# VH-VL binders against Cap-specific mRNA (nucleoside-2'-O-)-methyltransferase 1, part 37

Target 1, 225 residues: Cap-specific mRNA (nucleoside-2'-O-)-methyltransferase 1, of Dictyostelium discoideum (Social amoeba) (q54wr1r214to438)
Amino acid sequence: IFINRAAVKMANIDKLADLLTPIIPVPGKPRDFIYFGDVCAGPGGFTEYVYWKKTRGGKIKGEEGLDLDDVVKGFGFTIKGQCDWNVEKFSKQIPIHNFVKEYGLDDTGNILKSENIRDFSSKVFYNTNGFGLQLFLADGGINTDGKESLQELMLQQLILCQILTMFETIGRGGNFVCKIFDTFTPFTIGLLYLVYQHFQSFSIVKPFTSRPLNSERYIICKNFL
Below, E stands for the ipSAE of ESMFold2; O stands for the ipSAE of OpenDDE; V2 stands for 0.75 times the mean of E and O plus 0.25 times the DockQ between their complexes.

## First folded at step 21 (VH-VL; framework fv_temelimab)

Design m5 (from k1 with heavy chain F55S L57S W101S Y103S; at its last look DockQ between E and O 0.03; V2 from the best seeds 0.00; counts 0 for: pae E 7.7 > 2, placed apart)
Fold by ESMFold2, look of step 21:
Structure m5 (fold): chain C 225 residues (1-225), chain A 123 residues (1-123), chain B 106 residues (1-106)
Amino acid sequence: as target 1 above (225 residues)
Amino acid sequence: QVQLVQSGAEVKKPGSSVKVSCKASGYTFSDYAMHWVRQAPGQGLEWIGVIIPDSGSTAYNQKFKGRATITADKSTSTAYMELSSLRSEDTAVYYCARERSTSRDSYYGMDSWGQGTLVTVSS
Amino acid sequence: QIQLTQSPSSLSASVGDRVTITCSASSSISYMYWYQQKPGKAPKAWIYKASSLQSGVPSRFSGSGSGTDYTLTISSLQPEDFATYYCQQSYSTPLTFGGGTKVEIK
């Protein structure tokens, strides 16, 4: 049992796209191990799904159980405070003790600040021994109460910063999933074109579990070149 | 207690087939992959292949592909290894061995072994 | 296929001796596994994940190493330790074993 609808959305996306099997294995790790990043995602539904899937709902065991660092390791970055990571409310059977919460150089979790992006990127580089991430998840959004006509403009900088962070952290062969909305300005189309150039495959989907009036879409990019 | 009990020794002619059984007890059979390993007289250990009993998925050492068939019967908690077109070089003790982890993506060593089944191939 | 080279292939030692067995992989792996086998018996799991002792294995045994080079050490050899020891990798298929190291009385 997941804590929110984001985990259910991630399950549906993964069923369609097979995001959790690495194309290029991490040296020194078991073949199916992945490092992943989950940015702008509080309270952490995508992360809950990834850990649940990789650990068979916490059922992986051996003589003493499998070390979680042989299975999966995630790096989270989101706004500190009320919309922060809430891993304490994840299902108790899902081990997540190696998940790393990052908030950037100024400790705010604001991805719009370049110093915070650089800080996150350097920590990912250090902690992955330079191999980078096999999966990058970006489920960022904004509150547009009463200002729906400005939604695309308010999201352009967010989408740009998520894509920049992805390019700074993703490893060769990595997969990228990013929330976007269904309005395409020249700016957004240009960003999508740049992403398209760097991945073997690129698709845009609307998850079935998305609220009917929600304009959200997800880009799914496989195999970072 | 985990226990793997194998079928008895066999003497075979070249060109024939042998099927070795491995009865598991003391654990949930479908949760753990089962490996097959052989050891020729005076020699080291050689991996033949593995089965995941729940799905029936198998993987084989290329050396034995086309001659080895690994199966499992979940209802009797029994794994089988059949080797066809036997040669004198196939004379060995054949072991079943349980995978340490319930992971289905990777292998983490073998933690329990059957007693072994001697297969002798002679003219 | 990852080849494992064990050294030495055999050794003679006295009770109380320190014994070191090495295993070298042809390419980098994540973990080494070790088995003890006595004549006429099936192998027994001994060391897993390079350095973790199987339950019931005496603390005089230790494992170490990373990348391509791994060792099994017996700090003070006992009569029950005379056996053949095999290393094994599970990083990639086919799974492979070292050639074995026979530890004998001298």
Scores: ipSAE 0.034, ipTM 0.625, lowest interface PAE 7.7, mean pLDDT 85
Fold by OpenDDE, look of step 21:
Structure m5 (fold): chain C 225 residues (1-225), chain A 123 residues (1-123), chain B 106 residues (1-106)
Amino acid sequence: as target 1 above (225 residues)
Amino acid sequence: QVQLVQSGAEVKKPGSSVKVSCKASGYTFSDYAMHWVRQAPGQGLEWIGVIIPDSGSTAYNQKFKGRATITADKSTSTAYMELSSLRSEDTAVYYCARERSTSRDSYYGMDSWGQGTLVTVSS
Amino acid sequence: QIQLTQSPSSLSASVGDRVTITCSASSSISYMYWYQQKPGKAPKAWIYKASSLQSGVPSRFSGSGSGTDYTLTISSLQPEDFATYYCQQSYSTPLTFGGGTKVEIK
């Protein structure tokens, strides 16, 4: 169904953790409505899956007569450039017109800038009427080919900023998914521990659809306290 | 233009400590990791460690067994390498070298080096 | 740690010669990096990711290899190419360098 490998990974993760059913519903929205954020995840495989799943493959445009705004709303935050959002490549039947692409204060999409994180947070809460995100997806990565030994080190800043962004945008009851790699350093372990303290459940998973030879894994946190 | 300017030569006694500085200019300091590499006289290159200035994250060659400490001051765009419990074998030219560190870009190696700092350890 | 063995440790060549330097890793790595160093100077980045030339490096230089074996080649040695070349790996910590290959004028 999905050409994008990331979409397949998200499908796997969702199957494992059931992330698209909100724990706490948004007032004034249908029970299954979901606000979600997708950061560092261009070209948007995770987003494609979320919209696909929530719209039942676009069927909401048919007999169900549901408005997309009553089903799902996503906020994207990824760096501009070659890996920016590519919504045009999504399945054509998937309605995604209410997906908002945010690029921070400086319009770069650089999550490493605190002012961009704050800007994103402000916009999320404004557009959710203070509710926050019910699902936060962080799929950031860097090309570490030839520098595999430094992968954890080089990714620390990115992971930190994704986690910070999550804390700045997530609502109560929200779920959190974050790509991580090696966790050998006290810094990375410390970050995970902090995250662990703020959710009802915490797990680390290696999706079946992930490449088995890489150190890619995902933390799945449910029910933000 | 990119410049890495290191502090001057040092003469130290065994057991003492040395702290070498590397001042960066001509680029965004926080966008690059800073490596420290040394070269004993007439010998090859030896990696000491690396720091990502923005996060302060570091990694070290375990050979130094905790004697090396790498720090960075973003406000002054300066990286530091401190080596304690100096030995005669620590006599070398010490280099700082930057490596591109971005969220999505590939690694291009240590693309710019300081001029080197000679540290001589002698009784 | 990954050991990098360069061969030869030194060589003498003339201007115009084809020069080949090899670097063998004790275990398989993804990419090799190469540096050029002249006496009394800091190393200069020369080749990255096994085969990509750094900015300013002449096209007579090339890099190749995979797994454990990597090669730096100078198709036609020029006077300014006389230097010591080092291979370097970042696949595993600690980062390590080869012993160097000194290219001397014959």
Scores: ipSAE 0.024, ipTM 0.576, lowest interface PAE 5.9, mean pLDDT 91
ESMFold2 (binder alone), look of step 21: mean pLDDT 92; pTM 0.946

## First folded at step 22 (VH-VL; framework fv_temelimab)

Design n1 (from m1 with heavy chain S112V; at its last look DockQ between E and O 0.88; V2 from the best seeds 0.79)
Fold by OpenDDE, look of step 22:
Structure n1 (fold): chain C 225 residues (1-225), chain A 123 residues (1-123), chain B 106 residues (1-106)
Amino acid sequence: as target 1 above (225 residues)
Amino acid sequence: QVQLVQSGAEVKKPGSSVKVSCKASGYTFSDYAMHWVRQAPGQGLEWIGVIIPDFGLTAYNQKFKGRATITADKSTSTAYMELSSLRSEDTAVYYCARERWTYRDSYYGMDVWGQGTLVTVSS
Amino acid sequence: QIQLTQSPSSLSASVGDRVTITCSASSSISYMYWYQQKPGKAPKAWIYKASSRQSGVPSRFSGSGSGTDYTLTISSLQPEDFATYYCQQSYSTPLTFGGGTKVEIK
């Protein structure tokens, strides 16, 4: 059903946490409508799942009188290059024409730059009429080939930037999913603690669809306070 | 032109502190990490630490046992290295060196270096 | 920490000679970096990821190796190549450098 393996992960996470049902509806939109952000998640597996789920596998189409803008709208923020968005490879049955790809102020998609985060935030709030995101997905990974010694530092930065971006874009009642790794330094623990304080619920999970050998985990946070 | 310009030579007493600056120009400061490396007279190179300027995240050589503090000011594109509790063994030329920094990048090593700052610790 | 041992510590060669410098790591690493330093000057990045030349580095320079053993080779030594060369690893903290190899004119 899905082109991207990450879509299966997102499906698993959604089954566990029911992330696509909004806690607080967007004014002027149908009750089930959601704004969501997907960061560091090229080529778009999470987005693929969200659009698939919200459109009931493509059964909901604009040409059928149901406007996609009344069902789901996504904002993507990932780094350009080999792992950029590849939404054109998604199932043709899934309408995704209103998915917006953002690349920050410098047009690189680099989330590690604060100015890009601010730019993304501005655009999200502008396009959501100040409401913010009802779902924030962060699935960032790193390439440490040749820089293995700095892996911890790289991960710290990536997690920090994803969390910052979340705080800058999430709306009340919003849900947050973030990939983390088995690098629980005082720094990362501190970040998680901060996140914990801003949501009604907080959990750490390893999707069964994740490779058992990798150290990836996901934090799932519901109902942004 | 990409360049790193460091502050001038310093003469310090044992037990004092020194702060060396490294001003970057010709490139986007936040796109690179900044390393600090020192070289004692007639000796090899020793890594001190690194900073990611945008968020001030750092890593250090534990040999310095907390005596080294690396900071960065994005507004001035300047990195700093402060070394406290100076000893005669800290006499060296101190270098800043940039390294391209992205979470999905190819790493090219420390590709541009400052001219070096001589720090002399003497009684 | 990972120790890098360069061999030789110094060598004398003539223009046109083939020069080989080795760097041995105390444990296996993924890549080696090389720097060139001339007296009174800052080091210059020379080779990255074991075998890739930095911009401006002449083709007579080549890097190779894997695991614990890496090599920098100058196919035909030129007058401007007389310098000290350092290997460097970024595999484990702290980052470490070799002791250097001084290439002197014979």
Scores: ipSAE 0.848, ipTM 0.920, lowest interface PAE 0.6, mean pLDDT 94
Fold by ESMFold2, look of step 22:
Parts: structure tokens; sequence; C-alpha cells
Structure n1 (fold): chain C 225 residues (1-225), chain A 123 residues (1-123), chain B 106 residues (1-106)
């Protein structure tokens, strides 16, 4: 199979936490169906994994009586340009034709803009009939080249915006996975505490496939209350 | 036409406060961070702090923390810097300057500056 | 806090001269940034990422350097280049500027 490195990382997280089994089924859909969101995650490794898993490596295709819209549907949001979605590089065995790429009201894909968050949220709720997402994925990174002095501020804003987007789109019983770094400012700790209060379970992990010296961690939150 | 227009000169007594405004036009206000930088007469440039869009997070030069307050009003595209407990050494021209603020681009500098606001602190 | 030391603090030069301004950081930084300021005016962004010219900056201006030592060079000084030049770092908070180099006509 042609799973990129980010997809393998997601597979390890899913093995630990069982993220793709819906806790609360979507009304009118088969019991294992999920809507999911994948933000700040171009070129799309997490999305590739989710589609691969839900379609059993592509073995669940547009068979008579089975539609991809009865298996999984994702909504992607990432900044346009160099770190944009690259769905063309996904394994060709995996059906992904119903994946929706969104770029917000100003078409930049910039999650730091509240108008883009609202636009994405509106489109997600319209397309999920108001039920929201069963899985929200946020693997955002930053480029602070030349502005390292403001890295902490940028990370605080990025984490805030990803969490806000999650709260605006997640459905009851939904699961949330978000990249964080070992920079635990009072601001970031406060946000994590707020998230902790709204989920049945909360953990912080370093996936096995993360580079050993990388400061990245993931929060894993299950069952949005 | 991208422009930052600042409020007029101020004369203040020691111990008082001043609030300088910086009105932006000709661009999308929420795409840019706003820095405040001052220049004492005949001296160089000193960074005060920055406010970033859209949620107004700030960072300050520790020298001014507790005295400087940077705010912004998105509805009027205006940034403000308030400096309290003024001293004579706070006499300076105060500039606002914008920085394109995204999480995926390198720093390209403060590309547009306001005209400056002279604040004179004297007894 | 990273101190930026510019040298010289001022210089006098003739039109056509090659002018070199140095900026030394107290510890290693990612890039140096340069600004031009004329009397009574706000600074203008001039060089970014150590060596890249901002839009509209004449090709006679070049920046170089890495680590702690950076240079702004004017290959053939023109009448409009008489100004004060400031280096700036954004590697460590607080953001700091050099003390400036005033370039004057001889």
Amino acid sequence: as target 1 above (225 residues)
Amino acid sequence: QVQLVQSGAEVKKPGSSVKVSCKASGYTFSDYAMHWVRQAPGQGLEWIGVIIPDFGLTAYNQKFKGRATITADKSTSTAYMELSSLRSEDTAVYYCARERWTYRDSYYGMDVWGQGTLVTVSS
Amino acid sequence: QIQLTQSPSSLSASVGDRVTITCSASSSISYMYWYQQKPGKAPKAWIYKASSRQSGVPSRFSGSGSGTDYTLTISSLQPEDFATYYCQQSYSTPLTFGGGTKVEIK
C-alpha cells in the first residue's frame, strides 16, 4: 500500500485510540459511517488514512447498492499553495471522490481568519444536515523562518483557531485529534483544560513514528459531550 | 492605496498616559499583524510590541509590559497603543508598522509604516 | 535580548563610492533585515532575509551574511541613498534594531 509517513502516524494514533468507530451514529446513515474534518493537514496524509481504513484499503468501492457517501465523507481545510492538499498523490486504490476541499470565504485556506472558520463551519453543518463531525483532525504546522521571536504567539493562535474550528463543527460523540508542541504556556494549558472539560476522555501522546527529538505531541479527545 | 494614518502629536505630563491610534486603509486589516516601534529624538528604533489578527493576541517587549497596552478594532481597521506612567524618557515618535501574518510564510519585515506620532513628556 | 551593533555609526561618502555597513548580532540569528530612513520620514523596509531586496529597492543595494555577521553594501552611491540605515532581527524577543548608520554626502 502507498501510505505516506503522515498516514502511518495516523494509523498508530488510531490503533491506540480507536478513532473511526462512531460513538453516536449519524441518523440516516449506516452505523459505521462518519463525517470527518481534516484541517491544516495538507498534503493530506491523515485523510488518506481515514479513507483507506473506512474503505478496507479500497475494497469497498461504488458497488451496486453501496455508495462512498454511505461509508465516509471528509471535509478538508488547509492553506493554499505549497502546503496545499495533494490528493492526486493518494494511493489510486482508495476511492476519495466525495472528499470536499474548502478554502474559506477569502479562498486562502487560512484558518487564522475568523471569517474562514465561520465559512467552513457553515458548509460542514449544511453538508452534514446539522449533525456535525464524528472525527476532527488538526495536524497544523508553522513556518517561523525569520520570525522565530514570535513562534510562541503563532503556535498559540494556530492551536486556538484549530480548537475553535473543532468546537464549531464537531458533533456529539465526536473524536478530536490535534497536534501540539512541548511549549506549554499558560494560554495553551488553559485551552487544553477547556477541551478536557468537553470530552469524555483526554490524553496526550507521542506517536511511535514521530521523530524521536521532535517536540510534537498529539491530544486525543474522545466522545464530545 | 495601502496606508497607515496615525493620530496627532501629544504633549503629556509625567505620570499620565497616552493613547495613539493607527488607522489602516487599502488592505484587509485582519491579514496583518500591527507592530508599535518608537524612536526617541536623535536615537534609534525600539520595538514596543505587536498585536496579531483576528483574536487580538499580543506580545510585548518586557521593558514595556505593565505600561503598554496594544489593542485593535477590526470594525474600524484601527490599532491603538496606550502607554501609562509616562516619563520624560518616553518622549519619542511612535510608529505603527504592519507585518503580513500567516502561519506558513517566512518573515518579510514590517513593510508599511505609519507617519509617526510625536509624544512629548515634560513637566 | 539580542544586541545589534552597527558599524560605522556614521560615514561620509561621495556619489559613486562603494559603501559597506556592518551589523553584528550578540548571538546567532536566522536572518538580518534592513530599513532605510530619511529625515522626518518613517522607516522603509529595504532588505529582507539577509539578502533579498524589497520591491522598488535599486539593484545597487545588496545584503549578505549569516550567523552573527551581516553586511549591507551600496555598490555605487547615488544622491537619493543619503539616509540612515537600520538592521533588525526578529529571531528572539524582543525584536531589536541596530543603532543605525547615517550615510552623509561628503
Scores: ipSAE 0.674, ipTM 0.853, lowest interface PAE 1.5, mean pLDDT 88
ESMFold2 (binder alone), look of step 22: mean pLDDT 91; pTM 0.942

Design n2 (from m1 with heavy chain I52M; at its last look DockQ between E and O 0.88; V2 from the best seeds 0.78)
Fold by ESMFold2, look of step 22:
Structure n2 (fold): chain C 225 residues (1-225), chain A 123 residues (1-123), chain B 106 residues (1-106)
Amino acid sequence: as target 1 above (225 residues)
Amino acid sequence: QVQLVQSGAEVKKPGSSVKVSCKASGYTFSDYAMHWVRQAPGQGLEWIGVIMPDFGLTAYNQKFKGRATITADKSTSTAYMELSSLRSEDTAVYYCARERWTYRDSYYGMDSWGQGTLVTVSS
Amino acid sequence: QIQLTQSPSSLSASVGDRVTITCSASSSISYMYWYQQKPGKAPKAWIYKASSRQSGVPSRFSGSGSGTDYTLTISSLQPEDFATYYCQQSYSTPLTFGGGTKVEIK
């Protein structure tokens, strides 16, 4: 069904947590509609999964004639170049024509720059009529090849920026899924505590489809207060 | 033209502090981390620490923890290194050096350096 | 802390000579980095990831090695190559430099 390991991983996380049914409906949209954000996740496996599930494998558009803007709308943000969005790799039966790719004020897709975060947040606010996102996905990783000494610092900054972007864009009742690694620093634990305080539920999981040697974990936060 | 222009030479007494500035121009300041490296006269290079753009997270050589403070001001494109409780062994040329900051590229080294600031610690 | 030991600490050589500088790490690292420094000037990035030349670095410079043992080689020494060369690691905190190898005119 999916050619991207990230889409399969997202399917398993969603099976655990039921992430795509909005807790607080978007005014003026059908009950099950969501806006969602997908940051640092090129080429787009999580986004592919979300569109696949919300369109029932593409059947909603083709069979019911519904406007995709009444089903799901996503806002993507990832660094340009090697890990950019690659929507042509998605299954052709899944409609995705309303997916918005954003790259920030300087057009680099670098979430570590505050002006890019503000630009993305403003565009999400405008395009959701101020209601914000019902799902925020953050699957960022780092490449420390040649500077392994600074891995801890780079991860701290990446997690900080993803959480900040989430707080600036998520709507009440929204759900948050963020990649973290199983080596916690006091800085990262402090950030997770702040996130914990703003959601009804908070859990940490390792998807069974992750490689055994991979240190990645995901936080799953439901119902932004 | 990329330039890192540092503040002028300083003469300090033991026990005092020094703050060296490094003003960047010719590139986008927030795209680069800033390292501080010192070199005692006739000696090799010693890393002090680094500050990340744009949120100012830092890492330090443990030797300087508690004495060194690295900061940056995005609005003036200027990085600072302050070293407190100075001793004669802190006499050195202090360099700022930039590193292209990204979370998805390999390390390519410190590609541009300031001209250096001589700090002399003597009574 | 990873100690980097450069050898020799200094050498004298003639224009046209092949020069080899070694850098030994106290434990295995992913890559060595090299800098050139001329008197009174700041260091310049020279070799990255053990063997890749920075932009503008002449092809007579080559780097090699893995694990703990790395080399910088100048295949035919030129007048502008007389400088001090430093190795550097960024594998473990703190970042450390070798003691330097001064290449002088003979």
Scores: ipSAE 0.618, ipTM 0.831, lowest interface PAE 1.8, mean pLDDT 88
Fold by OpenDDE, look of step 22:
Structure n2 (fold): chain C 225 residues (1-225), chain A 123 residues (1-123), chain B 106 residues (1-106)
Amino acid sequence: as target 1 above (225 residues)
Amino acid sequence: QVQLVQSGAEVKKPGSSVKVSCKASGYTFSDYAMHWVRQAPGQGLEWIGVIMPDFGLTAYNQKFKGRATITADKSTSTAYMELSSLRSEDTAVYYCARERWTYRDSYYGMDSWGQGTLVTVSS
Amino acid sequence: QIQLTQSPSSLSASVGDRVTITCSASSSISYMYWYQQKPGKAPKAWIYKASSRQSGVPSRFSGSGSGTDYTLTISSLQPEDFATYYCQQSYSTPLTFGGGTKVEIK
């Protein structure tokens, strides 16, 4: 069903936490409508799943006369390059024409720059009429080839930037999913603690669809306070 | 043109502190990490630490046992290295060096260096 | 920390000579980096990821190696190549440099 492996992970996470049902409905939109953000997640597996799920596998097309803008709208923020969004490879039955790809102020998609984060947040709030995101997905990974010694620093920075971006874009009642790694430094723990304070629920999970040898974990936070 | 311009030579007493600056130009400051490396007279190179300027995240050589502090100011595109409790063994030329820094990028090493700052520690 | 041992520490060669510098790591690393330094000047990035030349580095320079053993080779030494060369690893903290190899005129 899914082109991207990450879509299966997102499906697993959603099954565990029921993330696509809004806690607070968007005014003027159907009850089940959601704004969501997907950062550092090229080529778009999480987005693929969200659109698939919200559109019931594309069944909203044609006969029912449903507008995609009344079902789901996604904002993507990932770095350009080999792992950029590849939504054109998604199943054609999945409508995704209203998915917006944002690349920040410098058009690089680099989330490690504060100005890009600010630009992304501005655009999100502008396009959501100040409501913010009801779901924020962060699935950032790093490439440490040739600089393994700095892996910890790189991960810290990536997690920080994803969390900052979340805080800058999430709406009240929103849900947050973030990839973390088995690097629980005091810095990372501090960040997680901060996140913990701003949500009704907080959990750490390892999807069964994740490779067992992979150190990746996901924090799942529900109902932004 | 990429330029890293460091502050001038310093003469310090043992036990004092020194702060060396490195002003970057010709590129986007926040796109690169900044390393500090020193070289004692007639000796090899020793890594001190690194900073990602945008958020000030740092890593250090533990040899300095907290004596080294690396900071950055994005508004002025300037990185700083402060070394406290100076000893005669700290006499060296100190270099700043940039490194391309993205979470999915290739590693090219320290591709541009400052001209160096001589720090002399003497009684 | 990972220690890098360069060999030789110094060598004398003539223009046109083939020069080989080795760097041995105390433990296996993924890649080696090389820098060129001339007297009174800052180091210059020369080779990255063991075998890739930095921009502006002449083709007569080549890098190779894997695991613990890496090599920098100058196929035909030119006058501008007389300098000290340093290997560097970023595999483990702290980052470390070799002791350097001074290439002198014979």
Scores: ipSAE 0.883, ipTM 0.935, lowest interface PAE 0.6, mean pLDDT 95
ESMFold2 (binder alone), look of step 22: mean pLDDT 91; pTM 0.941

